# Designs tried in a protein design chat: VH-VL binders against f4iux6r469to655. Part 8

Target 1, 187 residues: f4iux6r469to655
Amino acid sequence: RLLQRLPGCVSRDLIDQLTVEYCYLNSKTNRKKLVKALFNVPRTSLELLAYYSRMVATLASCMKDIPSMLVQMLEDEFNSLVHKKDQMNIETKIRNIRFIGELCKFKIVPAGLVFSCLKACLDEFTHHNIDVACNLLETCGRFLYRSPETTLRMTNMLDILMRLKNVKNLDPRQSTLVENAYYLCKP

## First folded at step 1 (VH-VL)

Design m07 (framework fv_mosunetuzumab)
Fold by ESMFold2-Fast, scan of step 1:
Structure m07 (fold): chain C 187 residues (1-187), chain A 121 residues (1-121), chain B 112 residues (1-112)
Amino acid sequence: as target 1 above (187 residues)
Amino acid sequence: EVQLVQSGAEVKKPGASVKVSCKASGYTFTGYYIHWVRQAPGQGLEWIGWINPNSGYTKYNEKFKGRATLTADTSTSTAYLELSSLRSEDTAVYYCARDEYSSGLYWFDSWGQGTLVTVSS
Amino acid sequence: DIVMTQSPDSLAVSLGERATINCKSSQSVLYESNNKNYLAWYQQKPGQPPKLLIYWASTRESGVPDRFSGSGSGTDFTLTISSLQAEDVAVYYCQQYDSYPTFGQGTKVEIK
């Protein structure tokens, strides 16, 4: 019943309250159920991703298996989808990458995984992967660009992105997506 | 529930400026582009430009470049259109509209109710 | 930019009969990489903002009655209302989003 309230947690107060209530129901079985519920966030409810990430970050200090299981599921999903050419997968790819980006801002997802995802998209610069890379950059690109530990890697990735845009002669739509993401990270 | 609520009707003299607001609720404001579209009385729809509220990055229809300024205030989830050097032909209903995906230019799934701007001497 | 042209400018249809609206783009709005047509249809009633009906040329927006359907590819598109209801009296606009947004001039649908 508690997990049914998860999609309704549209503020920090609501997600924090649910997080506290969850602690009274904590068990190995319930941790697996929670991770599954978080992973299956509705695709139309992208605004929940920051709150879900906050919950995971709050629980991470005492329940290390929750972030570990969720990050593994998200990484496995990304690797499954990045090579698929299917049209029907774009909305799932966007949800996946935005969740990874939100978790990166809480340091639950390591920066190295974000860079691996970005590199995979740049290595196979398809319409879907351009959208995925740009969503990732819009979600956590500025956070990574402004961090001393990741600034150099981000600068290199952004330079590669802009070079690919120029040499591939992208249409106005794709070119605009890339420019927008670049200027978000590096105004 | 996604809502875009615009400011009330304005009457301006030629040469003046007008600033229209669009307050967003029911979604993550920084996750979506806000577009501005106008409609002169009895006429069709004309795109003015868009803003990414997350970055402040803007794109304008060439026809409005230099006269239109798009801004956004993330603390209040409000987008603004300022149009300067008003002429009688700027008389129109001005709409804000949400682009479904922030990383893409897509269709407009949600629209504000519109703001009538009348330019007359 | 891409010019959108609708036909007819106005259409009078009896209740329960089929209404067909055409939209033509000056260049293809089919994106080769994903095989999707970047075309949407909107309904606008007097004093109201446009309401999204169809996107990707043929995908119906949630909550839109199934009597509305979109078809076509590339440069030629059609919006069909299979059985016109009184509440369908409105102006209908096509819009491309393959580039900066442009709209057709609109088709006014009225009851005979």
Scores: ipSAE 0.006, ipTM 0.472, lowest interface PAE 12.6, mean pLDDT 86

Design m08 (framework fv_mosunetuzumab)
Fold by ESMFold2-Fast, scan of step 1:
Structure m08 (fold): chain C 187 residues (1-187), chain A 120 residues (1-120), chain B 112 residues (1-112)
Amino acid sequence: as target 1 above (187 residues)
Amino acid sequence: EVQLVQSGAEVKKPGASVKVSCKASGYTFTEYYIHWVRQAPGQGLEWIGWINPNSGGTKYNEKFKGRATLTADTSTSTAYLELSSLRSEDTAVYYCARVYGDSYEIFDYWGQGTLVTVSS
Amino acid sequence: DIVMTQSPDSLAVSLGERATINCKSSQSVFYSSNNKNYLAWYQQKPGQPPKLLIYWASTRESGVPDRFSGSGSGTDFTLTISSLQAEDVAVYYCQQYYTTPTFGQGTKVEIK
């Protein structure tokens, strides 16, 4: 029942209220159910990812298996999808990478995992991977660029992205995506 | 301390396959790519390919396409190079190497090398 | 694919004298947006794996002696050993990382 309210939590107040209520109904089984519900967010409901990430961050202080399970599921999903060329996978890849990016802003996903995902996309600079990399940068690139501990690494990754854009002679859509992502991080 | 430790020397017959291992320690295995480079006796360095241990993604030098297979086991922090249909010209020292930093293909740490000898 | 060409193939230099090794890339490895040349130099002694000496064409790796210096930009690069020591006998390789990595064929430095 409580999990049925997740899709309606489209504000900080609503997700925080649900998070508080969840704390009083907690069990090991219910924590697995929550993680599964969060992970199975619809591909078209990207607006919910920031709120779900906020909920996970709030619960992380006392229920550390929740962030651990979710991050592992997202990482496993990324690894299973990064090589697939199927057009139907692009929506799943975008949902996956944006969730990773949102969780990174709450320090639930470590920066190292984000850089690993970005590096995978840059090393296999396909149309899908360009879209994935740009979505990741649009979600958390500015956060990582402005954080003292990750600024240098982020700068290096952005330099590689722009170099690849120029040497790979991308089509206008892909080139524009890369430029927009770059300048969103470094205005 | 960052270390890459490779398996011992191998002697193979032409047509056989060989599998070389590279065990990483002292860093987070999934954050850095592992490249494989070989060197025939008295010759220069030849890039074989790379593997991303986080995704299992690989890229191969065209010369080795179809004969080389790169894999990684994250539970043991070990990367593998398997080379099939061995020829005498595959006799070489095979190195694994880590990418320098997070973004550039500069090799800051190398394994000690594995000598593979192919002879009848 | 960027082809790296080194010259000379071998070089004999007396102790204390300057050794100069050249490396040419088939296309520019200079990126104007960050003002960097994507070029590295390695030293390989017999029985050892290569050791990184220089990256970004001229930045010396930590622990590498001051006598080693890199210069050049675009397609033409030079590694200089200002005063050759006995321990510097090795094969030296240039490597580009502007695209997928490619190495030069090496320059053997020996004492004359």
Scores: ipSAE 0.000, ipTM 0.471, lowest interface PAE 15.2, mean pLDDT 86

Design m09 (framework fv_mosunetuzumab)
Fold by ESMFold2-Fast, scan of step 1:
Structure m09 (fold): chain C 187 residues (1-187), chain A 121 residues (1-121), chain B 112 residues (1-112)
Amino acid sequence: as target 1 above (187 residues)
Amino acid sequence: EVQLVQSGAEVKKPGASVKVSCKASGYTFTSYAIHWVRQAPGQGLEWIGWINPNSGGTKYNEKFKGRATLTADTSTSTAYLELSSLRSEDTAVYYCARELSGYDYWEFDYWGQGTLVTVSS
Amino acid sequence: DIVMTQSPDSLAVSLGERATINCKSSQSVLYSSNNKDYLAWYQQKPGQPPKLLIYWASTRESGVPDRFSGSGSGTDFTLTISSLQAEDVAVYYCQQYYSIPTFGQGTKVEIK
């Protein structure tokens, strides 16, 4: 029912309207159904992640289990995928990391989890993990760089990223991807 | 089965150029970088450079910059090393090698059989 | 460039005995962020290309017998062949890939 309207919420107004309506149908079963619907967003619908994150942030004040369940599912998914070499998983990895990044901007995902994900990618600096790290940085890197609480850690992570780029002598595509992500965070 | 098959031995005069080929099979050619390494008779291994077949991007050892040119033809899954202004000290076996892809690091898991280039007057 | 130095230049070992080859880098090849040593070992037999034995200083390549082991960290590395077999007669090279790849001068292992 209400969940069928979720893919069509492509504006702040539409997602806010659905969020308000959902508050009147609140039950433990409905909260679990919502979390599953949000988690299973299609890999091709990355533009929805910001709106879904906004909805979760709005609901967080009155339905604390919604953000808790979603963050746990996303963390579990990241940990299950980070070591997999299967090329078919890249789209799922990108969806996962961008959702984590969007939720970080609403302070639903703690900065510590974002830094753990980034460190995991830098520790195993593969083609996929470079793309994952850069997507994470493009999504929330500037937010973390500009926040007084995370500026120092962010600066350290960006320095490590640039050192790895220079030491590993990456191909031009990978090198450009890293440079674009770096300067998007720190002009 | 991954294979890198190189062109046959070459004999060149000082000042000439040589072009060595390396034909890849058994994997997706554009997914792995190809490196070139040479070995003078009775000597150790010396890295020349690498090419990304997907982008055409290259990196060279400073010692060979300006003399070595790396290219790749994705339609035939073949990488090429061209070395110009040949000197007698360029006499060596030239190897192509695939990096151990998935790690973005330059350890080499598969090697061509080598091409002997002899530079003599 | 990082300079790789091997010792000894040649080594004669009886069948079944331990062979030990040392490799020293002019600067550390350990990257602290991932705690990995960017060091590989290769075996080369006459007329053949080098064959990868070990990467990340101590990880054996698929199909390499367990008598081959790598150890060390930072600047000092060792390749050990616990029980030398006839087919192990070859030249062994260490290689760093922390920066542009450089190789040691090689260690020739022969049967005594």
Scores: ipSAE 0.000, ipTM 0.451, lowest interface PAE 14.3, mean pLDDT 85

Design m10 (framework fv_mosunetuzumab)
Fold by ESMFold2-Fast, scan of step 1:
Structure m10 (fold): chain C 187 residues (1-187), chain A 122 residues (1-122), chain B 112 residues (1-112)
Amino acid sequence: as target 1 above (187 residues)
Amino acid sequence: EVQLVQSGAEVKKPGASVKVSCKASGYTFTGYDIHWVRQAPGQGLEWIGWINPWSGGTKYNEKFKGRATLTADTSTSTAYLELSSLRSEDTAVYYCARDQGYTYGYDAFDIWGQGTLVTVSS
Amino acid sequence: DIVMTQSPDSLAVSLGERATINCKSSQSVLYSSNNKNYLAWYQQKPGQPPKLLIYWASTRESGVPDRFSGSGSGTDFTLTISSLQAEDVAVYYCQQYYSSLTFGQGTKVEIK
């Protein structure tokens, strides 16, 4: 029943309320069920990712296996999809990378994983991977750029992105997408 | 069964336009760029331009800018090359080719159409 | 534009012998950030479209026989056929895809 309320948590107050109620359900089976429910968020419900990430962050201090299981599932999904060029996978790739980015802003996903994902996209600069990279940068790029610990690495990655855009002569739409992502991170 | 199938041979008079089609099958059409390359009889390969079927964006070799028009119809998974103001020098086999999709922009071509011979003669 | 120059223009090699084709670019096609050379090799037989043999200068395309290998970096590249077979008679083209797209003039390989 509790998990049936997840898709309706479209505000900070609603997700925080559900999170508090969930703290009373402290069993390994219930934690696995929650992680699976969060991971299986619909591709069309990207607006929920920030709320789900907030819930995970809140539970992290008391239920350490929740963030651990979710991050592992997201990393495994990213690695399985990054080389696939099938259009049917693009929505799944975008959901995956945006969730990783949202969790990064709560320090649940380490910055190193975000940089690994970004590097993978830049190393294999395909139609889907540029969209994935730009979605990641839109989600957490400015957060990483503003942080003293990651500013230098972020600057270097953004420079590589702009060089690839110029050298690879992207079409006008893709060039605009890259430029928008770049200036969103580094205004 | 990834393949690109092109339209049949064309014979045109100088000053006319020709439109060559390239029908894709066996893969997600919008996931890969389509390039056009021509080869005059006994000559090498000359790149004309490319289209990104997902965005509709195009890039042209400067030599063909203003005469070549690349389009794509995602509902039929078909790419088109239209070349206007034809001259005898445009007589060539025209190929469509799919890039590997490993890079964004320019890439190597893993799948080629069978070619379309366009003959321009008076 | 990057100019691609192949040598020789034509090559006659006996069956079972090694064939070597060279390709030179007017500027480096090595992208330092990923350490990849944006260089491909194609095989074209009469009446057929070109067939991709090698990409990233040295990566063999799926289904291409082991006797074909690519080597080189930066501006100087080589396609090697270790033991020429009758079916290998064709014109071979190098292509850079680092900045725009340009092809070499082609090297015709024939049996001696």
Scores: ipSAE 0.000, ipTM 0.487, lowest interface PAE 14.0, mean pLDDT 86

Design t01 (framework fv_tiragolumab)
Fold by ESMFold2-Fast, scan of step 1:
Structure t01 (fold): chain C 187 residues (1-187), chain A 122 residues (1-122), chain B 113 residues (1-113)
Amino acid sequence: as target 1 above (187 residues)
Amino acid sequence: EVQLQQSGPGLVKPSQTLSLTCAISGDSVSSNSAAWNWIRQSPSRGLEWLGKTYYRSKWYNDYAVSVKGRITINPDTSKNQFSLQLNSVTPEDTAVFYCAREGDYGDYFDYWGQGTLVTVSS
Amino acid sequence: DIVMTQSPDSLAVSLGERATINCKSSQSVLYSSNNKNYLAWYQQKPGQPPNLLIYWASTRESGVPDRFSGSGSGTDFTLTISSLQAEDVAVYYCQQYYSTPLTFGPGTKVEIK
């Protein structure tokens, strides 16, 4: 029953309460069930991603397999989806990349994975990849830009982004999306 | 652990509709990370992907061009299962039919049903 | 469609010896941005469904013995069984999942000499 309450955890207090209760039920089997429940967050429930990431961050110190399993699943999902051009997959791609970005802000996802995802989108800067890259930057770009360990790499990636915007001759909607993401990171 | 259990008749007459069901345990048919596939196997065509159904904010279906006009794959969330309906069958449709899960690690198939031999004969 | 081919059609190997199966795709299944090959290998024994052995060309599925290994990149792939056991008698199939429709190789039958 505890995992059925996850979609209702729409505040820090609610997710923290559930996290505490989960600690009393900890077993290897329950950790796998939790990871699966977190990964299967509905595409319509993007508001839950920050709370789920908070829960994972809280559990990470004592249950290292939880963040490890979730990050691997998200990376594998990204790699499966990045080649798909089907319009019906855009919302799944956005949920995936925003979850990766939220976990990056808690230092659960390493910056290297975020840069790998961003590079994949910039290497084929068309269609969905424009939206995916911009959603990633909106979620964790400022965090990475302001962190001493990642500022230089982020600056270089943002320069590449703006160069691609200019040479690819994007439509006005795509161009605006890129500019909004850029200035959100680097005000 | 995920398990897929198939059911349906093994004999269908030419021009009729072939109907099979795949019951899912250990996962939800509406899981956002999975897709639910039908694959057939015959000596003449080998392993042939037919199509899939999957939930991503709403239900979607993808079908192979070879069967696109004759095939329907439908989920049933109440029973946690999905079905295959193939219309206007011919003896060339005789095959072992498998349901299979496409997991969150790509379009490869991590779990398969036991298989159902469907013979199309008068 | 990406067409998959396998060689040989059948292979007879003595117990304890190495078996090698080749798979070719009509176009590259390597995605350069993530450096992953969208290729899987399945084992099928008589009367059973195919069973996943390897995905991403070289990643072994959990529970699969370490005598099974996958290698290759782009268009040319190999499945190796380092020391054939009696239970390894089966047909082996490669599959690409780079683009739809998903396609399989015609299979390679492995038998004991």
Scores: ipSAE 0.006, ipTM 0.488, lowest interface PAE 13.1, mean pLDDT 86

Design t02 (framework fv_tiragolumab)
Fold by ESMFold2-Fast, scan of step 1:
Structure t02 (fold): chain C 187 residues (1-187), chain A 123 residues (1-123), chain B 113 residues (1-113)
Amino acid sequence: as target 1 above (187 residues)
Amino acid sequence: EVQLQQSGPGLVKPSQTLSLTCAISGDSVSSYSAAWNWIRQSPSRGLEWLGKTYYRSKWYNDYAVSVKGRITINPDTSKNQFSLQLNSVTPEDTAVFYCARDYSSGWEAFDIWGQGTLVTVSS
Amino acid sequence: DIVMTQSPDSLAVSLGERATINCKSSQSVLYSSDNKNYLAWYQQKPGQPPNLLIYWASTRESGVPDRFSGSGSGTDFTLTISSLQAEDVAVYYCQQYYSIPYTFGPGTKVEIK
């Protein structure tokens, strides 16, 4: 119903208006429907992720099951996809990891989950995992680097990233992605 | 009665910035019930929405992904107008450009259009 | 993004006869909360901007002759001109305004036979 307006919420004002209206529809069934709609964002609609994350953050204080359900679905999807190597999954992996990163900036996704995702990619630092790690760092790496609670862990992860870049003999595209992500976090 | 009047050059060289202005009469560019759009039309792409600007306690912009990164749509409340700047133009950007109003915060169709400006990108 | 398609590309109709233009959206433009289809139809004559004919799929814009009517819901829409007049020679476009980016159909050219 109201959920049909979600794909059109491509501004802060529009998503905030929808969020206010959604507060009047509060039921367990409606909260599950909202989470499913947010999770099923098209893999080509990356511009919606920041707005959806803002909506989740706004609802988090009074509807704690919304962020919990969404984070669990995203974590399950990440774990399902991180070891798959074919090109059919790359857009889904990028959507997944960017959504996790956007939610991290609102403190909906805990930093520990982000570091777990990053470590998984660094443990198999080849093909898609290089793109996934770099997209995650581009989305929330600077936020984590600048936060006193996570600065040391981010510094350690960035050091590992650069060492792997040098040891793994990456192609020029992959090498450039890593360098861009690193300096975006640590200017 | 609301009217939109366009102005700007009809010829732009490749790599330059395309700049057009749309002057509003009969409504305010900061009207809460309106949003101010740029749309282009070419034989190859048909009608293509480029973006909009609108006022809701502060100014907002929405842009089509195809031009995001080289497009800016700016309001000018003192002159009651809004402008389009499209950077790094190529011959593929040759089109008739229209400004248009969508009403009721984007919940209605484009009810008022400017007269159109043919912009040719060539050396 | 929502992709709009129109059929036919062009049609020739005799004066006084009915013209029918079809429009399809790649996903539903029906907003269930207000039960409105966010679909508009425009008429464009050579050298002029598009002119709004119909919004919310079937609501005629003020000043538009009653021979123009819109119908349909969800993903399938039709513009009908019940009795074609000489001034109706134009290209007709459908447009969704359900979600950003707003998208238009490729147009249907209507000419007199």
Scores: ipSAE 0.000, ipTM 0.419, lowest interface PAE 25.8, mean pLDDT 85

